Miniprotein binders against q6w4x9r395to579. Designs and how they scored, part 133

Target 1, 185 residues: q6w4x9r395to579
Amino acid sequence: GHCSLEGGSFVTTFDARPYRFHGTCTYILLQSPQLPEDGALMAVYDKSGVSHSETSLVAVVYLSRQDKIVISQDEVVTNNGEAKWLPYKTRNITVFRQTSTHLQMATSFGLELVVQLRPIFQAYVTVGPQFRGQTRGLCGNFNGDTTDDFTTSMGIAEGTASLFVDSWRAGNCPAALERETDPCS

## First folded at step 11 (miniprotein)

Design qt20
Fold by ESMFold2-Fast, scan of step 11:
Structure qt20 (fold): chain B 185 residues (1-185), chain A 90 residues (1-90)
Amino acid sequence: as target 1 above (185 residues)
Amino acid sequence: SVLEEIAKTILEAVKDLVEAVKENDEEAIEEAIERLFEAVIEAYEAGFYEVARAVTEVIRAVYEGDEEKIKEAVKELVEVMREAMRRALE
């Protein structure tokens, strides 16, 4: 299954449902029992460096009991706070430069992440078939039914993206709706 | 019709996008892409999945920066939209 984070704030779920949001927080992209050591993939959004996007992706984080791998838009890769030279390899994860503009994180457990560094920082998440129906987060539940892709962290299916996105905030960030600028102010 | 409104939005945004790419105007490119992302969402929610997919491929071609791929993606989008409009008349 494929999930993408494109432009400043556009997401396509594993079930191919597109949506958009504006937020400045860390959000859970993917949690699954298929990820080892309580692993989770997360996305960091901040005030945009792109003039026409209010917020944009600035980093992708893979967090487990062993590792906190951060890939940021400035091409810095860290694990547990320490900068790493590429290619960077652990027992189950390899981060390397796929092209001059793309980094890849390959894993032994069926998760692959490709990040585009320029002209805009974007992320592409690929999961193997073992993840079907066993994912939660911004990338959706990967069950083949798009009507429940906006299932919140509390298990409630929402009709709109805003409550769905806010439920997947990691930490005490303000709700995405509270950060909307009033263009007529 | 919903399809006609979506098609108008797509065509205007693609025209602006192609012009912005030729001028290498990064700000105008991002404006046009933002409008195209909104059109992808509208097309998908209206059930025009092939149109949504074709617009997404145009956006991806622009981010890849290959002028020939952009031209091919735009051609494909025009054909997909023509077919969607033709089917709507059935």
Scores: ipSAE 0.157, ipTM 0.567, lowest interface PAE 5.0, mean pLDDT 77

Design qt21
Fold by ESMFold2-Fast, scan of step 11:
Structure qt21 (fold): chain B 185 residues (1-185), chain A 90 residues (1-90)
Amino acid sequence: as target 1 above (185 residues)
Amino acid sequence: SVLEEIAKTILEAVKDLVEAVKENDEEAIEEAIERLFEALIEAYEAGFYEVARAVTEVIRAVYEGDEEKIKEAVKELVEVMREAMRRALE
């Protein structure tokens, strides 16, 4: 399955449903029992400097019991608050420069993340077939039915993106960013 | 009728995009992509999933900056639109 965060304000879910939102918070992109050690992907949005979007993606976070990997628009990669040189490898995760404009986080558990650094910071999430029907968050539930892609954190299917997006806010915004080494925080 | 309106928006945006890419006009590229994203959402909500997929591939190719992939994605989008319009007439 493939989920994308593009153009500063656009998301395409694993079931290929596109939508737009504007927000200045940390949001849960993907939670799944298929992610080890209570893992989750999160996206950080802030006010945009680009002319065609009010808010834009500024960082992607992978959080588990062992790791807090932050990839920021300024090409800084941290784990548990410490800056890392690329390529950076743990037992199950490798972060490396795929091209001059792209970083990749590869994992052993069926999740891949590619971030485009220029001209606009964007993220592309790929999950293996074991994730079908096992995901929740902004990337949708990956069940092949797009009518319930806007399922909130409370399990309610909404007809519009606004209530759906708001339900996936991670904590009080933007408090989560204050403890990161991201130079834009 | 809805498909005809979506198709017109897509094809005009694609024409503007191809011209902007040839001229390396970043502002014009962004404007064309914004129109394509809007058309993508409209196509998807109207149930034209193959059209929506083809538009997504064009947008992705532009962000990757690969001119050959852009040409290939545009060609595929035009073919998908042609086929969608043909089926709508039947």
Scores: ipSAE 0.106, ipTM 0.539, lowest interface PAE 5.4, mean pLDDT 77

Design qt22
Fold by ESMFold2-Fast, scan of step 11:
Structure qt22 (fold): chain B 185 residues (1-185), chain A 90 residues (1-90)
Amino acid sequence: as target 1 above (185 residues)
Amino acid sequence: SVLEEIAKTILEAVKDLVEAVKENDEEAIEEAIERLFEAALEAYEAGFYEVARAVTEVIRAVYEGDEEKIKEAVKELVEVMREAMRRALE
């Protein structure tokens, strides 16, 4: 199954449901029992410089009990806060430069991530058939039925993208989202 | 009629997209993709799921930057739209 985050604000789920949102937080993109060590793929959104979009993807994070791999729009790859030279290999994950404008994270457990760096930072998620019906998050539930692709973190199918997206927020949003007044302007 | 209007929007956006890709005009490409994505949303809301899928596949092919894949995805989109229109007339 394929899930895409494109054009700053466009998402297409594993069941091919398109939707748009303008979020400025970290969101759970994919959770599944098929991911080892309580693994999850997350997407970080912030205010955008992309034409026609208020917010855009700025980083993708793979988080497990052992690893916090961050791939950011500035082309820096870190694991557990330390910058890594490519190709970077762990036991089950390899991050490498696929083309001059694309990085790939390949795994041994049926998850592939391709990140486009330029001209717009975008992400493409591919999962093997073992993930069918076993995914949760912004990429949907991968059950072959698009009518329930907006299944929230509480397991309820919603009719709107906004409630769906909000349910998949991961922790606190960046402090930069708070409006700060300049008392002396 | 709803499908016919969606198809007109898609055709116009695809024409602009193909021209923008040939000219390597990134702003025009993003404008055409925006219109295509809105058309995919309209197609999905109208129940034309395969049309919505085919449109998003064209968008994906453009971002992959492979002209051969773009032409293949556009051809598939046209065929999917023709099939959807035939089904609507049945």
Scores: ipSAE 0.119, ipTM 0.546, lowest interface PAE 5.6, mean pLDDT 76

Design qt23
Fold by ESMFold2-Fast, scan of step 11:
Structure qt23 (fold): chain B 185 residues (1-185), chain A 90 residues (1-90)
Amino acid sequence: as target 1 above (185 residues)
Amino acid sequence: SVLEEIAKTILEAVKDLVEAVKENDEEAIEEAIERLFEAAVEAYEAGFYEVARAVTEVIRAVYEGDEEKIKEAVKELVEVMREAMRRALE
């Protein structure tokens, strides 16, 4: 199954549902019991430099009990806060430069991530058939059923992208509404 | 019909997109992609899932920057739209 984060604000889920959002937080893209050591794939969004988009992807994070691999738009790859030269290999994960503009994270557990660095930072997630019906997050539940296209972190099917996306925030984030500038600063 | 209006939007956006890609006009490319993506969302909400998928494949091909993939994705989109319109008329 394929999931795409493109054009700063565009998402296409594993069930091929397109939706758009504008957010400046870290979001859970993919959680699954198929990911080892409580692994999760996450996306970091911030204010956009992309035309026609208020926010854009700035980093992708793979987090597990052993690893915190961050791939950023600055072409920096870190694991547990330490910068790594490519190709970077662990027992089950390899990060390497696929082309002059693309990095790939290949895994032994059926997850592949391709990150386009230029001209726009974008991410493409591929999962093997073992993930079918066993995914949660912004990339959807991968079950082929359109009646639950937007399943929130609480397990509720929503009709709108905004409630769906907000439910997948990772940790504390600023309010969706813009804050007024502090008059004391 | 809803499908006819979506198809008009898609065809206009694809024409603009192809021209913008040939001219290497980044602003025009992003404008056309935004219109295409909104049309894909509308197509999905209306139950035209294959049309939505074909539109998102065109967008992906443009971001990959491969001219042959763009041509193939556009050809596939046109065929998917023809089939959807044919079925709607039956």
Scores: ipSAE 0.278, ipTM 0.676, lowest interface PAE 3.9, mean pLDDT 78

Design qt24
Fold by ESMFold2-Fast, scan of step 11:
Structure qt24 (fold): chain B 185 residues (1-185), chain A 90 residues (1-90)
Amino acid sequence: as target 1 above (185 residues)
Amino acid sequence: SVLEEIAKTILEAVKDLVEAVKENDEEAIEEAIERLFEAAFEAYEAGFYEVARAVTEVIRAVYEGDEEKIKEAVKELVEVMREAMRRALE
């Protein structure tokens, strides 16, 4: 399944539901019992320099009991606070430069992350079939059923993206504000 | 028809997008992409999940900046929409 963070403020879930939000916090992108050692993928949003987005993606974080890997828009990769030269390898994770504008984090446990650095910072998450119906976070639950796509951290299906996104904040940050875009008005 | 309205919006947005990419007009590209994301959301809400997915693949290809990938994504979107329209008429 594929999940994407694109255009500074757009998200497409594993079940292909698109939505938009604005926020300046770290959000849980993906949690799953399939991730080893309580692993979680997180997305960091901050104020944007892009004309049509108030906030944009500035870093992606993979956090587990062993590792805190941060890939930021300034092309710096750190693990547990220390800058790493690429290619960087751990037991189950390799971070390397895929192209001049893309970094990849490959894992042994069915998760792949591709980060586009230029012209705009974007992230693409791929998970194997073992994750089906076993994900939670901004990328959705990957169950093939679209009626519960905005399932909050408390297990409640919401009708709006703003409450859904706000429930996935990591830490005490301001609530996300959904931008009202209506091209059909 | 909801599908007919969505298809018209997608077609117009794709035409604007391709022209903006050809002219390297960054503001026009972002406006067309926003319109495509909204159309994908409408398609998803209406139950046309494969159409929504195909639209997001076009957007992805544009951000990657690869002309060949853009061509393939647009071709796939046209086929997905054609199939969705056939099913709707049955």
Scores: ipSAE 0.006, ipTM 0.366, lowest interface PAE 9.1, mean pLDDT 75

Design qt25
Fold by ESMFold2-Fast, scan of step 11:
Structure qt25 (fold): chain B 185 residues (1-185), chain A 90 residues (1-90)
Amino acid sequence: as target 1 above (185 residues)
Amino acid sequence: SVLEEIAKTILEAVKDLVEAVKENDEEAIEEAIERLFEAAIEAWEAGFYEVARAVTEVIRAVYEGDEEKIKEAVKELVEVMREAMRRALE
């Protein structure tokens, strides 16, 4: 199955359900028992450079008990906070430059990620058939039925994207500079 | 037709964009891009995903700053819209 994050704010789930996404936070894109060491794929969204009224993808994160691999729109790849020279290899994951504008994260467990770095940061997620009906997050549940693709983190199927998207916010957001000052500073 | 209204918005925004690029008017380019981005969202929500993607490719070409690539992306967008309209009539 394929899931895509394109045009800054457009998402197509593994069951081919399209929706528009806007928000300024880190969101769980994919969780599955098929991912080792409690692995999860996450997407970071921030205000868009294309239109101030919209948000866009700025980084993709693969997080497990062993690794925190971050691929950002500024073409930096880190693992556990350390910048990595490509190609970067772990036991089960290889990150490499596929073209001058694309990076690929290949895994041994049926997950592939391709990110377009320039000119617009976009991500393409491919999962093997073992993930069918075994995924949760913004990419949907991969069960062949689009009517329940908006299943929230609480297990409730919603008819609209708004409650679905908000339910998949991660416990922490990117450490962005605060623009608001405390009234009691 | 929803697609006809979307196409009208896109064509007007593209016309404004091409004029703004030719005159190197950064403010007018940004205004046209915002209209195109909103039209892409509208096309996506209406189920015209290829139209939405083609619009975002025009925006991408503008950010690359290559006038020839902008012209190519606009030509592709027009063809994608023609195909979407042809498909809708079948």
Scores: ipSAE 0.000, ipTM 0.200, lowest interface PAE 12.4, mean pLDDT 73

Design qt26
Fold by ESMFold2-Fast, scan of step 11:
Structure qt26 (fold): chain B 185 residues (1-185), chain A 90 residues (1-90)
Amino acid sequence: as target 1 above (185 residues)
Amino acid sequence: SVLEEIAKTILEAVKDLVEAVKENDEEAIEEAIERLFEAAIEAFEAGFYEVARAVTEVIRAVYEGDEEKIKEAVKELVEVMREAMRRALE
């Protein structure tokens, strides 16, 4: 299944449902029992540099009990807060430069992420057939039925994207909010 | 009809997109893509799933930057729209 985050604010789910949202938070893209060590893929959105979109993708995060891999629009790759030179390899994950404008995160567990860095930061998520019907998050439930693609974090199928997207916020919003309360920031 | 309005929007946006790609006009490309995304959402909500999918494939081909894939995706979109309009007349 393929899921895409394109044009600053557009998502196409694994079941091919397109939708648009505006938000400036971290969102869960993909949770699944097929991901090892409580793994999750997340997307960070902030105010847009793209014309005609108020928000844009600024980073993609893969988080598990062992790893916090962050790929940012500034072409910086970190794991657990430490910058990494590419190609970067762990036991089950390799991050490498696929083309001059694309990075790829390949895994041994059926998840692949391709990130376009230039001219606009975008993400493409591919999952193997073992994920069918076993995904949750902004990329949908991958069950072949698009009518329930807006299933919230509480398991409720919504008719609109806004409540669906809000339900997948990953806790508190980005560190930019913390800087507003610090007079020295 | 709803399909006729969606098709008109798609065809105008595709024409603008092709011209913008030839001129390497980044702002015009993004404007045309925004219109195509909105048309894809409208097509999907109206039940024209194959039209919505074909539009999103055109957008993906543009972001991949492959001129041959763009031509193939546009050709497929035109055929999908012809089929959808033909079925609507049955």
Scores: ipSAE 0.194, ipTM 0.604, lowest interface PAE 4.3, mean pLDDT 76

Design qt27
Fold by ESMFold2-Fast, scan of step 11:
Structure qt27 (fold): chain B 185 residues (1-185), chain A 90 residues (1-90)
Amino acid sequence: as target 1 above (185 residues)
Amino acid sequence: SVLEEIAKTILEAVKDLVEAVKENDEEAIEEAIERLFEAAIEAYAAGFYEVARAVTEVIRAVYEGDEEKIKEAVKELVEVMREAMRRALE
């Protein structure tokens, strides 16, 4: 399954549903029983001054009981608050420079993350078949059913992206906006 | 029909995108991508899932910067849209 965070505000879920949001918070991208040590993938959004959106992706976080790996748009990789030189390897995770503009986090448990650093910070999440029907978060539930792509953290299927996104806030932050539209004309 | 309006929007945006990519006009590329992504959301909402997927594949190829993948994704999008229009007309 493939999920993408592109263009500052664009998301395409594992079931290929596109949606848009604007927000200034940390959001849960992916939670699954298939992730070891209570692992979760998260996305940090903040205000953007140069895109067609008020907010954009600024960091991706992999959090488990052992690790807090942060990959940020300034090309800094940290684990548990300490900066790391690439390639950085743990028992089950390797972070390395895939190209001059892309970093990859490869894992032994069927999760792969590729981040594009320039010209726009973007993230691409790939999960193996063992994750089918076993995911929750902004990337959707990966069940092949297009009618329930917006399943909230409370297990309720919503019709709108805004309610869906707000349910996956990881911190106590302002509510996300589905889209910004205040150009004069 | 809804599909005809979506198809018109996609074709106009793809034409603008291809021109912008050839001219390396970053602002025009982002504007065309914006229109394409909104069209993908509309297509998905209307039940044209394959069209929405093909549009997002074009956007992904552009962000990857791979010229051959962009050409292939655009060709696939045109074919998917032609087939969707054929099916919608029964």
Scores: ipSAE 0.401, ipTM 0.760, lowest interface PAE 2.6, mean pLDDT 80

Design qt28
Fold by ESMFold2-Fast, scan of step 11:
Structure qt28 (fold): chain B 185 residues (1-185), chain A 90 residues (1-90)
Amino acid sequence: as target 1 above (185 residues)
Amino acid sequence: SVLEEIAKTILEAVKDLVEAVKENDEEAIEEAIERLFEAAIEAYKAGFYEVARAVTEVIRAVYEGDEEKIKEAVKELVEVMREAMRRALE
């Protein structure tokens, strides 16, 4: 199944449902029992430099009990807070430069991530057939049923993207993004 | 009529997109993509899933920056829309 995060605010789920949202937080992109060590993919969105109403993808995070791999739009790759030179390899994960504009994270457990660095930071997620019906998060539930791809973290099928997206927030938004205030506020 | 309105929006946006790509006009490209993505959402809401998928594949090809892939994705989208319109009229 394929899921994409494109153009700063556009998402297409594993069941091919398109939607858009505007958010400035970390969101759970993919959780599944098929990911080892309680693994999850997360997407970090920030306010864009060109629009106050629009946001853009700024980093993708793979988090497990063993690893916290961050791939940033600045072309910096870290694991557990330490910068890594590419190609970077662990037992089950390899991060490498696929082309001059793309980085790839390949795994042994059926997950593949490709990030486009230029001209716009974007992410493409591929999962193997073992993930069918066993995913949750912004990429949907991958069950072939298009009516419930907006299933929230509480297991409720919503009719709107905004309620769906808000349910998948992965904790507190950065204070700097929420506190851009003037002297009168 | 819903499918006819969606098809008109898609065809106009695709025409604008192809012209913008040829002219390398980044602002016009982004405007056409915005219109295409909104049309994909409306197609999905109306139950035309294959049309929505084909539109999002055109958007992906544009972001990949390969002009030949863009042409291939546009041809596929036109075929998918033609088939959807044929079935709707039966």
Scores: ipSAE 0.074, ipTM 0.512, lowest interface PAE 6.2, mean pLDDT 74

Design qt29
Fold by ESMFold2-Fast, scan of step 11:
Structure qt29 (fold): chain B 185 residues (1-185), chain A 90 residues (1-90)
Amino acid sequence: as target 1 above (185 residues)
Amino acid sequence: SVLEEIAKTILEAVKDLVEAVKENDEEAIEEAIERLFEAAIEAYEAGFWEVARAVTEVIRAVYEGDEEKIKEAVKELVEVMREAMRRALE
C-alpha cells in the first residue's frame, strides 16, 4: 500500500483517498501493531515558503522505543538527537541517499519511506501486505474501504479532513481547522 | 453535470501541465499540480474515485520526472475519464 505527502499540503491515503490540510504541528502519520517496539511514523508541518501552501512538511520522524530518526528538509538526518552521515544502518533500518534529491529509509519490517528533498520536501510511504487493516493515522486504515479513511484517533469516522487531521496531532499545538481571532476585551 | 465540470478542469490543468513541463517552468508546473490535486479531491468527493486515482498518478509521475511515465499516466487518465463518462450514460 502507498501513502504520499506532496505539494506541501496534500495527502493520499493507503486506500487512495486524496485530501488537503494546513497545520503547524507534529501529526501521527502511521501507527500499527506491525511496527516493532511501539513504532510510529510522524510528520512535522510548519509555516512555509512554498508559494501555493501556507504550511508544508518540514520533517518526517520514525519513533520507537529504541530510535528517534528525524529526516529534515534541510537534509539533516539524526537518531536520538545525534547527526548521522549516510549511509546510516541499524539492525533493522537503513537510511541512504537514493538519488541526488531523494533519501530512502528501508526497514526489515515492511515499511519503506522515500523523502524528496528538492524542489519541495515530500514523503512517500510504502507498507507491505501485512499492514492491511492494521494501520491508523493520517495515511488511513488500509482496509480497502474508502468510506472510513477519515477515522479519528477516537475511532469515529468523520466527513471532513480537518476534524480527522486534528485528531492525529501529537503534542499541544493549534488546531488545523481554525484559530481563535479577536478575543473580547 | 458535476463530472463534466471536473473533466473540463482536469483537461485544462493537464494541458497547462504538459506545456509547463515542456518549457521547464517550475512555477507553472506547481500551479498546474495544485489545480490537478484540487480536482482529484473534488472527483473523489463526487464519487468518481477512479478519476481521482488517475489524477494523483499523473502528479506522482511528474514528481518522478520520467517523461515516459508522464505520457503513460496521462493516457490512463484520459481512458479512465472516458470510461467514467460512458458509465454516466448507462
Scores: ipSAE 0.298, ipTM 0.689, lowest interface PAE 3.5, mean pLDDT 79

Design qt3
Fold by ESMFold2-Fast, scan of step 11:
Structure qt3 (fold): chain B 185 residues (1-185), chain A 90 residues (1-90)
Amino acid sequence: as target 1 above (185 residues)
Amino acid sequence: SVLEEIAKTILEAVKDLVEAVKENDEEAIWEAIERLFEAAIEAYEAGFYEVARAVTEVIRAVYEGDEEKIKEAVKELVEVMREAMRRALE
């Protein structure tokens, strides 16, 4: 299955549902029991420097008990806070330059990430068939059922993208919904 | 029909996109992409999943900046829309 984060605010889930959102936080893209060592893929969004979107992708993070691999829009790759020269290899993960404008993170456990660096920072997530029906996060649940594509972190199917996205915030970021409803801003 | 309205929107947005790419007009490219993405959302909500997928693939090809991939994705989109229209007439 394929999931994409494009154009600063556009997401297409593993079940091919397109949506958009506006937020400035770290969001869980993908959680699954198929990821080793309690692994998760996350996306960092911040205010856009691009006129066409209020917020944009600025980094992708793979986090597990062993690794915190960060790939940022400035082409810096770190693991556990230390900058790494490419190609960078761990036991199960290799990060390398696929083209002059793309970096790839290949894994032994059925997850692949391709990051476009220029002209716009974007991410493409590919998972093997073993992930079917076993994913959670912004990339959806990969179950082939369109009625529950916006399943929140609480397990509730929502009708709107904003409530779905807000439920997948990682850490202590302000909720986009709360911020938008402040009449005194 | 709903599909005919969506198809018209997609066709107009694709035409504008192709012109914008030819002119290297970044503002016009972004405007066309926004319309295409909204059309993809509408197609998905209406149950035309293959049409929505084909539209998002055109958007991806534009972001990759490969003219040949853009042409191929547009061709595939036209074929998918033609098949969806055929099925709707049955």
Scores: ipSAE 0.087, ipTM 0.529, lowest interface PAE 5.9, mean pLDDT 77

Design qt30
Fold by ESMFold2-Fast, scan of step 11:
Structure qt30 (fold): chain B 185 residues (1-185), chain A 90 residues (1-90)
Amino acid sequence: as target 1 above (185 residues)
Amino acid sequence: SVLEEIAKTILEAVKDLVEAVKENDEEAIEEAIERLFEAAIEAYEAGFEEVARAVTEVIRAVYEGDEEKIKEAVKELVEVMREAMRRALE
């Protein structure tokens, strides 16, 4: 399955549903029981000067109990806060320069990440078939049904991208679509 | 008619994209990709999921920079659009 974060503000889920959002937070891109040590892939968005987008991707983070690998638009790679020279290898993860404009994070557990550094910072996520129906986050649930790709962190299928994206915020930043009041049923 | 409008937008954007890629015009490439992403979202919302998928595959091929993959993705998009139009004809 492929998920992509392109053009600053566009996402295509594992089930090939395209959507757009504008946000200035860290978002959970992918969580799965197939990721070791409670692993998760996250995307950091901030304000952008790009004419077609108010916000853009500025970093991708792989977080587990053992590692916090950050790949940022300024072409710095860190793990647990320490800058790393490429190629950088751990037991299960290798980060290396694939081309002059692309970095790749290869793993032993069926996850691959390719980051385009220039001209626009973008991310491409590839997962093996073992992840089918076992993913959650901005990349969708990878179950072959695009009608429920906007499943929120609470397990509710939404009709709009805005509610879906806001539910996957990671951290204490304000919600992009936070309502003045949230009426109960 | 919605499909006809979407197809026209896609074909014009693909033509602009292919020309921009040949000319290595970074700004024109991003402009054409923006139009294609918006068209893909519109196609998906109109119920033409295969068309939306084919459009996003063209965008991925362009970012990969592989001329043969771009050619193959564009060919697939044209075939998918023909099939969608055939189904709409009923």
Scores: ipSAE 0.294, ipTM 0.659, lowest interface PAE 3.5, mean pLDDT 77

Design qt31
Fold by ESMFold2-Fast, scan of step 11:
Structure qt31 (fold): chain B 185 residues (1-185), chain A 90 residues (1-90)
Amino acid sequence: as target 1 above (185 residues)
Amino acid sequence: SVLEEIAKTILEAVKDLVEAVKENDEEAIEEAIERLFEAAIEAYEAGFLEVARAVTEVIRAVYEGDEEKIKEAVKELVEVMREAMRRALE
């Protein structure tokens, strides 16, 4: 299954549901019992330099009991706070430069991450069939069921993307705000 | 119908996108992509899943920067749109 984080704030889930959100926080992108050592993918969003109301992806984080791998839009790769030269290899994870504009994180457990660095920072997540129905987070639950497309961190199906996204915030961050209409319109 | 409005938005955005790509106009490309992504969301919410998928595939091809893939994705989107409109008439 494929999940993508494209443009400033566009997400396409593993079940191919497209949605957009506005938010400045670290969000749980993917959690699954199929990830070893309590692993999780997280996405860091911050305000865009072009628009004060728009947000954009600035880093992707893979966190487990052993590793905290951060890939940032500045092309810096760290693990547990230390900068790493590519290719960087652990027991189960290899981070390497796939092209002049793309980094890849390959794993032994059925997860692959490709990060586009230029012209726009973007992320593409691929998971193997063992993840079907076993995922949680911004990338969705990968079960093919449209009745629970926006399942929150508390297991509640919501009708709006903003409530869904806010439920997957990591840490103490401001809630994403719904787009306000002009009061005079 | 909802599908006709979505189809019109998609066709106008695709025309703008193709022109922007030919002119290498980054700003215009992003504007067209934003309109396409909005249309994909509307298509998904209306139950036209294949249309939504085809639109997101066009966006992916543009970001990959492969002109051949962009042409193939646009062609597929047009075919998917025709089929969705045909089924809606039944």
Scores: ipSAE 0.236, ipTM 0.628, lowest interface PAE 4.4, mean pLDDT 77

